# VH-VL binders against Small ribosomal subunit protein mS42, part 5

Target 1, 220 residues: Small ribosomal subunit protein mS42, of Schizosaccharomyces pombe (o74379)
Amino acid sequence: MSFQQRFARALDVGYKNFLSKDAVRNIFAYDNHLRGLVQKECKIHQTPYRVPSDLMVQSASDPARANLFNYSSQLVNHDFFFSGLISPERPSADADLGAINLKPGIDASFGSFGELKSQMVDVGNSVFGDGWLWLVYSPEKSLFSLLCTYNASNAFLWGTGFPKFRTNAIVPLLCVNLWQYAYLDDYGLNGKKMYITKWWDMINWTVVNNRFQATRIESL
Key: E = the ipSAE of ESMFold2; O = the ipSAE of OpenDDE; V2 = 0.75 times the mean of E and O plus 0.25 times the DockQ between their complexes.

## First folded at step 1 (VH-VL)

Design e8 (framework fv_lacutamab; at its last look DockQ between E and O 0.04; V2 from the best seeds 0.00; counts 0 for: pae E 6.9 > 2, placed apart)
Fold by ESMFold2, look of step 2:
Structure e8 (fold): chain C 220 residues (1-220), chain A 121 residues (1-121), chain B 107 residues (1-107)
Amino acid sequence: as target 1 above (220 residues)
Amino acid sequence: QIQLVQSGSELKKPGASVKVSCKASGYTFTSYAMNWVRQAPGQGLEWIGWINTNTGNPTYAEDFKGRFVFSLDTSVSTAYLQISSLKAEDTAVYFCARDTYRYSYGAFDIWGQGTTVTVSS
Amino acid sequence: DIQMTQSPSFLSASVGDRVTITCRASQSISSYLAWYQQKPGQPPKLLIYAASSLQSGVPDRFSGSGSGTDYTLTISSLQAEDVAVYYCQQSYSTPYTFGGGTKVEIK
C-alpha cells in the first residue's frame, strides 16, 4: 500500500489530542511534493526510480546528488515517524503492551519511562532549527540513547559509516519530527514543548518493541 | 472477571521463611507486570519491586534486595514473593498488584486481597 | 529517590462538600502520578492514573489535576462511601513511592 493509503484514516480525521486533520494533510502534501522532487532527481541523474530507502542509501555520500539524498531521507523519516504512532482508531490497549519488554532496558538506560519522557521533551525542545529526535539502541553497548539529527539527516545510516567517521551500528527505534511544518499549524512556533509532550502519548510501544526485537533498521 | 487471589495469612517466627502466592485470572498473565507492595500495621504503602511476567526478570527496591525474591509459574498464572530470614519488622500485609494496560505510566489497576505475614517470637 | 509529600494527613468534611487532597513530588514527575483509595481491611483501589485519567468504574465525582511537581485529587461532592485513606504514587522512576496518605472522614 502507498504511504497515503496506509494512513488514510489519519488524513481523514487526524490524531485525536495530537494533530488535526489539516496539520496531517499539510505534512502529507509536503511528502507528496518531495516524491515529485525525487522523481525529477532520478531523471536528472539517470537513476532508476526505487523506494526512497534505496535512493537514500545510494545518494548518501555523493555531493552531486545531495538533493536526492535530502528528499529521499525526509520521505524515509516521515514513514518511520507516522508508522510509530498509535492508529487514529484506538479501542485497544495493545499499543502500550510492548513497553513491558522494553522496560528493563529503558530503566537501565534512562532510569524509567518517565525519565525518558522528560529527557525527550527537554532535548527535543532545545533543538535549535529543523531536525529529528531519535531513540536508538546500541547492540554493542546494550544501551538505549537519544540522538538528534539536523534537517533531513537520519539515524538509519549513522552506524554504517555515514557520516564518514561513524563506525558503530545503532538501531533507530522511534523518532519525532521537529521540523516546524510538523507542529506549526496546531501548536505555533512557541508550542514545540507541548507538541513533543502530546506526541509522547501517541507512541505505539508495540511498534517500538518490534523494531527493538528485530535489532535492525526496519524501514530500509 | 479480572482478579488476583493471594495465599492465606502466615504466622512465623524470626529467622523462618515465607512464600506468598498471587494467582491471576481473567486476563493474559504474561502481558502485565506484577508489582509487590507492603503495608505495615497502621502504616502507609511501600513498593517492594516488580517482575516482568514475560521474561521473569525482577527489579527490587534497594531496601528489599537480598531477602526478598520474586518468582513466577506462568503455567498456572501465579507470581510468588519469598522472604527469607524473617524479622519482626517484616510484619505487614503484602499485596500483589498488576500494572495498568498503560505500562509506560506504571499505575496499579488490579490488586490482590493482601496476605498478612506476622513475625513474632 | 522521589519523595511524595501528601497533605493534609487528615481531613473531616460533610457529605456534599468539595474535597481536595494535594501531593507534591520532590522533583518533576511529568504526570506519572496515580491516586488510590483504601478502605479498612481492603486493598488499595486505583482512582486516577497519568495524573488526570479516570480509571474505569470510578465515579466521575473524582478527578485529578496538576503537572510537574504539584498534583491534586478532587472529590466534587463527598459521599458517605468515600470515607477512606487516599494515597498518591509516582511511577516516574524506581523505586516507585507513595505519599503518606490522607485519611478522609465524615463530620
Scores: ipSAE 0.073, ipTM 0.669, lowest interface PAE 6.9, mean pLDDT 87
Fold by ESMFold2-Fast, scan of step 1:
Structure e8 (fold): chain C 220 residues (1-220), chain A 121 residues (1-121), chain B 107 residues (1-107)
Amino acid sequence: as target 1 above (220 residues)
Amino acid sequence: QIQLVQSGSELKKPGASVKVSCKASGYTFTSYAMNWVRQAPGQGLEWIGWINTNTGNPTYAEDFKGRFVFSLDTSVSTAYLQISSLKAEDTAVYFCARDTYRYSYGAFDIWGQGTTVTVSS
Amino acid sequence: DIQMTQSPSFLSASVGDRVTITCRASQSISSYLAWYQQKPGQPPKLLIYAASSLQSGVPDRFSGSGSGTDYTLTISSLQAEDVAVYYCQQSYSTPYTFGGGTKVEIK
């Protein structure tokens, strides 16, 4: 189903204590605008319209398709961000069930979930300009780490690599949108730290764990 | 309807061993970590450690490494704390406690009623 | 280990009084703090998690506040059934540690 259909409840009621209904609607309006831009770029480049993740991968290696890459990558990032949040339809119902499977790795990499939170808040707050903060996993190193990407860049491409010659792959597990359009409505220009702090409370750790478990299957 | 039910009180002599049980009901046992907490008579709370109910991997606070052993029987949703070579200073109430539904905050929302272990000659 | 210093160790107040208990961590714990109530012969009961979130079923006269190293539990209007020992607990880093407890009694 469409992005709008998958997150219809968020459009209706927002995310309590995190993002207002108006903020969600503004982000979704921007998402819809980007989809229109993707369609135009697909026509320009004689590319069939496909899901944004496919378009992002196909355009990543060609600087001449920078617009198609940027627009499709941002759509992928939106989807990943919202998919990692507790549903407003059933807030907290299954949010932390997956955290138990992540705890050993998080403890080994960061010391604790609390230390991870502290690092995400501090690192995210220090990001200059617009971008995204990611929690990523390296199956080769068995290590969780934080990654910042700027503008519409993402962590997905480094996770897939070039399969024949890949020596270090990371896979994204979680991200937070650090573009001003994400937090200005509810937090103001100087409210990024509180925004990230409130975002932490909305993380669906079951989704994060499912993404992590998928990396383990791929390692077989 | 979520509850943790612990085994009854134990009176042991120094050098003996004891095994305390904690039976969970009303939730998916393997989806929440189980913690063990000790309270000596008239004293405060001390965290002993936790066990991952899905993997069986335990983590112990430094002061409790060696004689304290966590185990599970997932088929009956039960966690165990075994203390070997009992000493008088092990006399305490031992609690099992699960994480909150917000596990990432490490708070304990459901507690067993406690098992009193008395070590005396 | 993170040390949790809880104060006061004991307080006596009247029904209807506002009661505050403080908890200070030896380092920042990023709101990974819970408050528990323990009555004689009973296990601890979770009151507050994440420093300020009220556990379901707990009366709204209980509230938590604070950030960084300094945290407070407040009972806005003390009731007779609130006589208990109160403990703070950090879960920012292992080993998890508890405060020494505050015994609350009615005058």
Scores: ipSAE 0.275, ipTM 0.703, lowest interface PAE 4.0, mean pLDDT 87
Fold by OpenDDE, look of step 2:
Structure e8 (fold): chain C 220 residues (1-220), chain A 121 residues (1-121), chain B 107 residues (1-107)
Amino acid sequence: as target 1 above (220 residues)
Amino acid sequence: QIQLVQSGSELKKPGASVKVSCKASGYTFTSYAMNWVRQAPGQGLEWIGWINTNTGNPTYAEDFKGRFVFSLDTSVSTAYLQISSLKAEDTAVYFCARDTYRYSYGAFDIWGQGTTVTVSS
Amino acid sequence: DIQMTQSPSFLSASVGDRVTITCRASQSISSYLAWYQQKPGQPPKLLIYAASSLQSGVPDRFSGSGSGTDYTLTISSLQAEDVAVYYCQQSYSTPYTFGGGTKVEIK
């Protein structure tokens, strides 16, 4: 069962005040295309088909499997992006803004959630080309920061990107898709800023909080 | 090729402790959180908690705080569950399970075979 | 905590029958719902994740649907090998919680 089936409701009704069902369908069609490409690459490299996350991690350090990495990574990014959104049926995003556990760190890092929003909108809008904008947490620094990755690169394997180096330097909490196909259908060439602005309202902060809590070191 | 292999069955007396191991292979151990699930005889599944394999940070369900301790040995891709002050009601099969929450929805896609822990006088 | 109410607890049907199992969450879980199959002496096996996504290697006679608080696992044509206990599980927030399980048998 495909990515599209997982988000069947979104395909039917879209995301209210964010993405139309047609836009969603277009994005999901691309996702399906990528999945087909992953399967092709798996055959080429005689690698059993696995979930994209496994394939991404496995292929990341192998230049010969660059295509496999790119395609699988983009799929992971898609999943992470959409799984971080509120339900298409949710009447309001306000209920998800109560991520109280994030507030101290966000305030320390950005000053406020409002400032975080402003920065994500501005930084995202300033990005030239295809990529992703991430909110990440550094356990060592106990700080949040923004990270921009280009093309299919992601924050999961950012930097050294491999266990043999350092993979725990940052933890992705949320991301927004800055690929043109993600926003052109509904927002057009000049609508990137509005797209990101509307995306903010669709963030499931409960999920973000859960991701954060799983990483946060408990205070003694 | 991707699998979780748990340690063997345990028979313990009340008050004793037990440590169950879960060894991962076929994937990057630190890329996925590890869950622990309990199943008493003839009963349903109970989530005990999970451990972040990167940071070692554990999260426990309320009912399991105190006597249940998660730990890691990343050098051998192994997670551990230790239960102290064992009680008869701790008799169950204990499973480790990989979580996909880091990348998407938090489903348990890979499971260990389970470890039976029997607590009897 | 989010409570998962699964129904029915027991289901007996014939080979080829359409089987439906339902799970209701005490609050919206935004499709963070998985279905598992457990056969005697075995660990649970993931069937469906994200409410409606079929896990790789799982027969397509299995399907998941639902949103908000209500979710359904469907076996379009029950097979003999499908005899097992099925569980739903929410992963929306910790603590993760499971449904009570549904024992499926063949008549």
Scores: ipSAE 0.200, ipTM 0.759, lowest interface PAE 2.6, mean pLDDT 90
ESMFold2 (binder alone), look of step 2: mean pLDDT 94; pTM 0.957
ESMFold2-Fast, scan of step 4: ipSAE 0.029; ipTM 0.630

Design e9 (framework fv_lacutamab)
Fold by ESMFold2-Fast, scan of step 1:
Structure e9 (fold): chain C 220 residues (1-220), chain A 119 residues (1-119), chain B 107 residues (1-107)
Amino acid sequence: as target 1 above (220 residues)
Amino acid sequence: QIQLVQSGSELKKPGASVKVSCKASGYTFTSYAMNWVRQAPGQGLEWIGWINTNTGNPTYAEDFKGRFVFSLDTSVSTAYLQISSLKAEDTAVYFCARGYYGSYEFDYWGQGTTVTVSS
Amino acid sequence: DIQMTQSPSFLSASVGDRVTITCRASQSISSYLAWYQQKPGQPPKLLIYAASSLQSGVPDRFSGSGSGTDYTLTISSLQAEDVAVYYCQQSYSTPYTFGGGTKVEIK
């Protein structure tokens, strides 16, 4: 089903205490606009339309399709961001130990979930311009770390390693959208810290945990 | 058999330093964090901090920064707690305790080292 | 810092009684809570971790429950050997903090 259908409840009511209905509506409108741009780029380059993740991979290192990459990557990033949030109808995340399998690595890498939250708020607030903040995992190193990507770049293909190993070097587990269109309406130009703090309370740790468990299977 | 064996009791004067050892056996030392916990006479438990046994990086609770220093000798699977400029209020039993990386529930504890600071 | 408030501070009960000890956090700790038993002259012993998981080797009369800010340790049938001070501890955020303890005695 479509992006809007998958997150229809959020479009109706927003995410209480995090993103207003109007903010969600504006992000979804931009998402829809990007889908139109993807269709246009596919026609220009005579590329068959595919799901955004496939188009992103196919266009990743082709300078002639830089627009197709940027638009597709941003759509993938939107999906990853929203799929990492608890649904508007769910109880507070405070009731869950959804991150139980993730906690050993988080504590080893950051000291605690509270310290990770503090570091994500601080690092995210320090980002100048538009981008994304990611929690990533390296199966080879058994290490969790924070990664900033700018504009429409992502942690699926772009990392700190050599390009030929980037898709195997790190695995994204969680991200927060730090583009101004995500937080300006509800938080203002200087409200990035509060936005990230509120976002933390909306994280679906069961989803993050499941993403981590998938990396364990692949590393075996 | 997993064991944490701490050094013997210490009697020190105010202003002196003390170094408590905690020797681990029966497991891979660098695969687990080492925590330090204080218990004053007749009082409850107070977390001092932990040290990452793989990286050597310590984390201290705010009240214990400065005079309390964690260190390691990984070649002999031993963690150390050093307290400098001892005060009477440092009189306590000091425990080391093993924490799983990422769980930090303390599953094995040393027997405790009594440090008495008296003039 | 997260403050852990434990109640009661003292409890006297008979062998075979059901005993309940409560621990309340100043903010949600998402079940990152452990319970310890300490007997005189001994180090603490882990009983329960992750709010409700029984540590290997601990008798099944001990159980934990709770979520958010409110947690409970239950001893379903108190034995003479259970005389001890019991502590809760949060591991959600550093500094890790302990409750004030509950001293359990036999009548």
Scores: ipSAE 0.000, ipTM 0.433, lowest interface PAE 17.6, mean pLDDT 84

Design f1 (framework fv_cilgavimab)
Fold by ESMFold2-Fast, scan of step 1:
Structure f1 (fold): chain C 220 residues (1-220), chain A 124 residues (1-124), chain B 112 residues (1-112)
Amino acid sequence: as target 1 above (220 residues)
Amino acid sequence: EVQLVESGGGLVKPGGSLRLSCAASGFTFSNAWMSWVRQAPGKGLEWVGRIKSKTDGGTTDYAAPVKGRFTISRDDSKNTLYLQMNSLKTEDTAVYYCTTDRYYYGSGSYFDYWGQGTLVTVSS
Amino acid sequence: DIVMTQSPDSLAVSLGERATINCKSSQSVLYSSNNKNYLAWYQQKPGQPPKLLMYWASTRESGVPDRFSGSGSGAEFTLTISSLQAEDVAIYYCQQYYSTPTFGGGTKVEIK
């Protein structure tokens, strides 16, 4: 199933109180445009077409394929962002219930979910230019932290992959799209703080919790 | 105590079909990426394909030799992974292992937990 | 696909001696952005499934004895068993995960 098929309902109705249907349509049109650019780059470099995450890893260390990396990385980031949101049909998710295994670590790292929200709003609002804000987990440090990446860069390749307790890998758990095309339509140039605040209410904490639990399989 | 138990292997004629199952326990199956890896008798290991967790898109990827003939699926309610094998060739004769993946992002996967394997023999 | 080549195809080593297995990839499996080598090593004993020994070229999987060590970077890698024990008789495989997973042909380690 394509990206648009997986998020067809969001394309139809938007995310109430967060992203209008017109904003979602514009973001999805850009996503589709990037997929066309990926296909063109694959032909230019005689690279077999793969899923975006595969192309991202393959092209990341090759300056000659910087465009392929940027386009595929952005597609991976889009997918991670949208898959972390509650369904447009659901009005909200209870963070305490959905994040049951995250709560002790979040409380230890940030003090509370409320303090994490405050830090994400402030850090995200201070990002100059285009990029992404991530909540990440370090299994080696047993620490949750915030990471900013710029342009099409991502947290997947910072200590890449599914981390083990003996790696310096970080695991991305959650991200928010801080590119202007994500918030200009609904929030304007000066509305990034409100955009992040509204995004917070749309987080699917069950998904975030499940991503965190996946990092713990080797400790069984 | 992670356990992966394969079943469904057997003898089939070329052109036939067979469905393998892998019962998983001891970890949160719904969060895990799962792969199938095979080993022909007396030969080395060959990756067959994978299925991502639903959180990461639930998509499948296949090695070139099996693409279009094999289908991987999962039933998270039953903690079970499946491999549907169609249009079987003698070259598909192998022990098939169910595995958990430890690199979720990108095309790459390495495999930390393995089942005991199930033998599939394709012979006329 | 990235082709993985192991050498030697078989190795006879006396108990307590060092065993060295080489693995070469057809292209670099080092990702510059995170400075990690996308290489794993597996041990397969007769009649058993493979067991993960190493990942990121040199990181031992939990429970793997410290006599096993991985080294190398880019396209050339080595698995070393510093003092071979009887239970180490097995076939060893390298595997890259920089792209679609591919395995080396295996190196059989036997006692002299």
Scores: ipSAE 0.000, ipTM 0.440, lowest interface PAE 17.1, mean pLDDT 84

Design f11 (framework fv_cilgavimab)
Fold by ESMFold2-Fast, scan of step 1:
Structure f11 (fold): chain C 220 residues (1-220), chain A 123 residues (1-123), chain B 112 residues (1-112)
Amino acid sequence: as target 1 above (220 residues)
Amino acid sequence: EVQLVESGGGLVKPGGSLRLSCAASGFTFSNYWMSWVRQAPGKGLEWVGRIKSKAYGGTTDYAAPVKGRFTISRDDSKNTLYLQMNSLKTEDTAVYYCTTDYYGFSEYYFDYWGQGTLVTVSS
Amino acid sequence: DIVMTQSPDSLAVSLGERATINCKSSQSVLYSSNNKNYLAWYQQKPGQPPKLLMYWASTRESGVPDRFSGSGSGAEFTLTISSLQAEDVAIYYCQQYYSTPTFGGGTKVEIK
């Protein structure tokens, strides 16, 4: 299902108390523009059009395809951001189930979810210019931590190695979009703290927990 | 329709203990941060403490006058909030209200209130 | 903690006249990043629990009549009832939520 189809309800009504319908529409228009740019770059570099995550990985090691990487990475980041939010069709109670399972690890790494929230607000507000804030997990160290990436960079490139071969790899679990186009219209230039605070209320912890459970390497 | 119903109030001697309950209905209780606010007879409002939802760690915060004596807890399976009051003083005499906190940055203002339950601490 | 001071302690106003209640905080409750004042107002009628009336200093809670308005910024705030009705007899409290929540001492509004 396409990105726009998967998030059709959010495009229709927005995210209550977080992102207006117009803000969501503007972000989705930008996402569609980036998909057009990806298609153009694929033609230029004789690369078959594939899902953005494949294109991102394929182009990451090739400086000649920096544009393809940047556009594809940004699309992957958009998908990861929106898929981590509570949709209008998903009850908040479902998110609490995931939080219960994550609690021991979050407590060990940050002290509490409240402390994690406080740190994400403060760290995210410290990002100068455009970027992304990530909650990541290290399976080798059994440790949750925060990571900032800038512009179109992501936590996947260094973090998503095959765990058998890169035991110190980090795995992204959650991210928030800190580009100005994400928060400027609804929160203003100096409104990053409120934006991140309202974003926190929209986190789908069941999705975060599902991503975390996938790191535990069980038989297929 | 949101309803909060407090119970457990009564007369208790100084140094005694009492447990208040707040039964919640009409909303998804497990998602809400909850507070206790008290009001001494003929006096103003005083925040007692709060408990966050489990998604936010289920952590508790208390006003200085009650810290170490009062404990807030919740049972999401029963949609019930609790206030355990130990080492009660005459200054704790008040109507105790169960409240819901607003979500987001402003989690500390209170949109729904129960009818209150009176706690009287006297010899 | 932040101390909230209300004035006057009590106010008698004739039906249809304007009632003005003041609230002062010991420090600013304006958050510069979002330019919002972390201040709420409550109405408490005799024998009833408090009811949320206003938040963000000037945003009226749903169902609250438009004769109620909030104003002010930083450390000085006002709640105004433009044309007092009989059902407005109550004690009014301001509350800051910039830090650990604290309430003003209350202002009793009565009909003359």
Scores: ipSAE 0.000, ipTM 0.421, lowest interface PAE 16.8, mean pLDDT 83

Design f12 (from f11 with heavy chain D101E Y103S G104Y F105G S106P E107F Y108D; framework fv_cilgavimab)
Fold by ESMFold2-Fast, scan of step 1:
Structure f12 (fold): chain C 220 residues (1-220), chain A 123 residues (1-123), chain B 112 residues (1-112)
Amino acid sequence: as target 1 above (220 residues)
Amino acid sequence: EVQLVESGGGLVKPGGSLRLSCAASGFTFSNYWMSWVRQAPGKGLEWVGRIKSKAYGGTTDYAAPVKGRFTISRDDSKNTLYLQMNSLKTEDTAVYYCTTEYSYGPFDYFDYWGQGTLVTVSS
Amino acid sequence: DIVMTQSPDSLAVSLGERATINCKSSQSVLYSSNNKNYLAWYQQKPGQPPKLLMYWASTRESGVPDRFSGSGSGAEFTLTISSLQAEDVAIYYCQQYYSTPTFGGGTKVEIK
């Protein structure tokens, strides 16, 4: 299913009290533009078109394909961001069940969900320029932590699922888009703190927990 | 801009019937769960009932005082919500509000409200 | 049904002063599994429909001024207006959605 088909509801109505439908439409237009740029870069480098995650991994260590990496990485980041949000209309009754399973680990790493929220708001608000804020898990350390990546960079390259980088494994569980195109329309230049605060209420903790449980299978 | 416009209120005798309509615009009506909330003159708010979206079975729930007498329905092709009120009692006299729901629980807070339509049940 | 009790029934506050409204539920509306309080606040001005001010006890609805704040957990909740403005004259209602929705009796806020 295409990215736009999977998130058609968000494109139609936005995310109430978080992202207007105009903001979602602008992000989706940018996503579509990036897909066109990926096709162009594939032709330039004589690289067969593949799904964005494969192109991202393939181009990650090649300075000559920096554009292909940046565009494909941003597409992967978009998908991860939107797939971590609850339905923009009627959320699933089970959307927050994941919080139950995550609570012991979150409490051990941050003290509480409230403290995690506070830290994500403060850390995210302190990011200068464009980037992404991630909640990640280290199976080796049994530790949840926060990671900032800048521009189109991502947490996947240092995590499970990318064989080239598994020896220093961290696993991304959740991210928020801190590029200006994500929050400028609804929140303004000085509204990043409120944007992250509103984003927190939209997190699908069941999705976050499913991502976390997948790491436990791989770490066992 | 979300807009909800109620119509169909008026004066009716005890035992009579009325059908209220709520015309919705500015959002994808078919995906929303919708409720009716009423307010008797000079009194507080009372939830009447709700209808889920078709994706969630299109089922209805009612407050005890109206169960068996009132029926909530929707026409997604017309973006319209209905409240069929039968066997009306003087206690049903109220302004009736059409509202939208947004929640992950079995019940909800009400984020958008119409202007209301007055139903008076009197001889 | 869960019974919602508001106090006081009416409150007169001078412009610029703090207004405090209390809401008590007959049982806890905190869902331990997600640590959320299923409690909302509404503002109703004369001749107008209710307007959502706050949900999850403390989350302000988009467009609501920051002078409105919600606090409390479990069965006891407070809505605070830090610096009362003329446009804040209204009746305020709390509502639980932990079970079949029920509303408090309302608190009328007036200027002294």
Scores: ipSAE 0.000, ipTM 0.423, lowest interface PAE 18.6, mean pLDDT 85

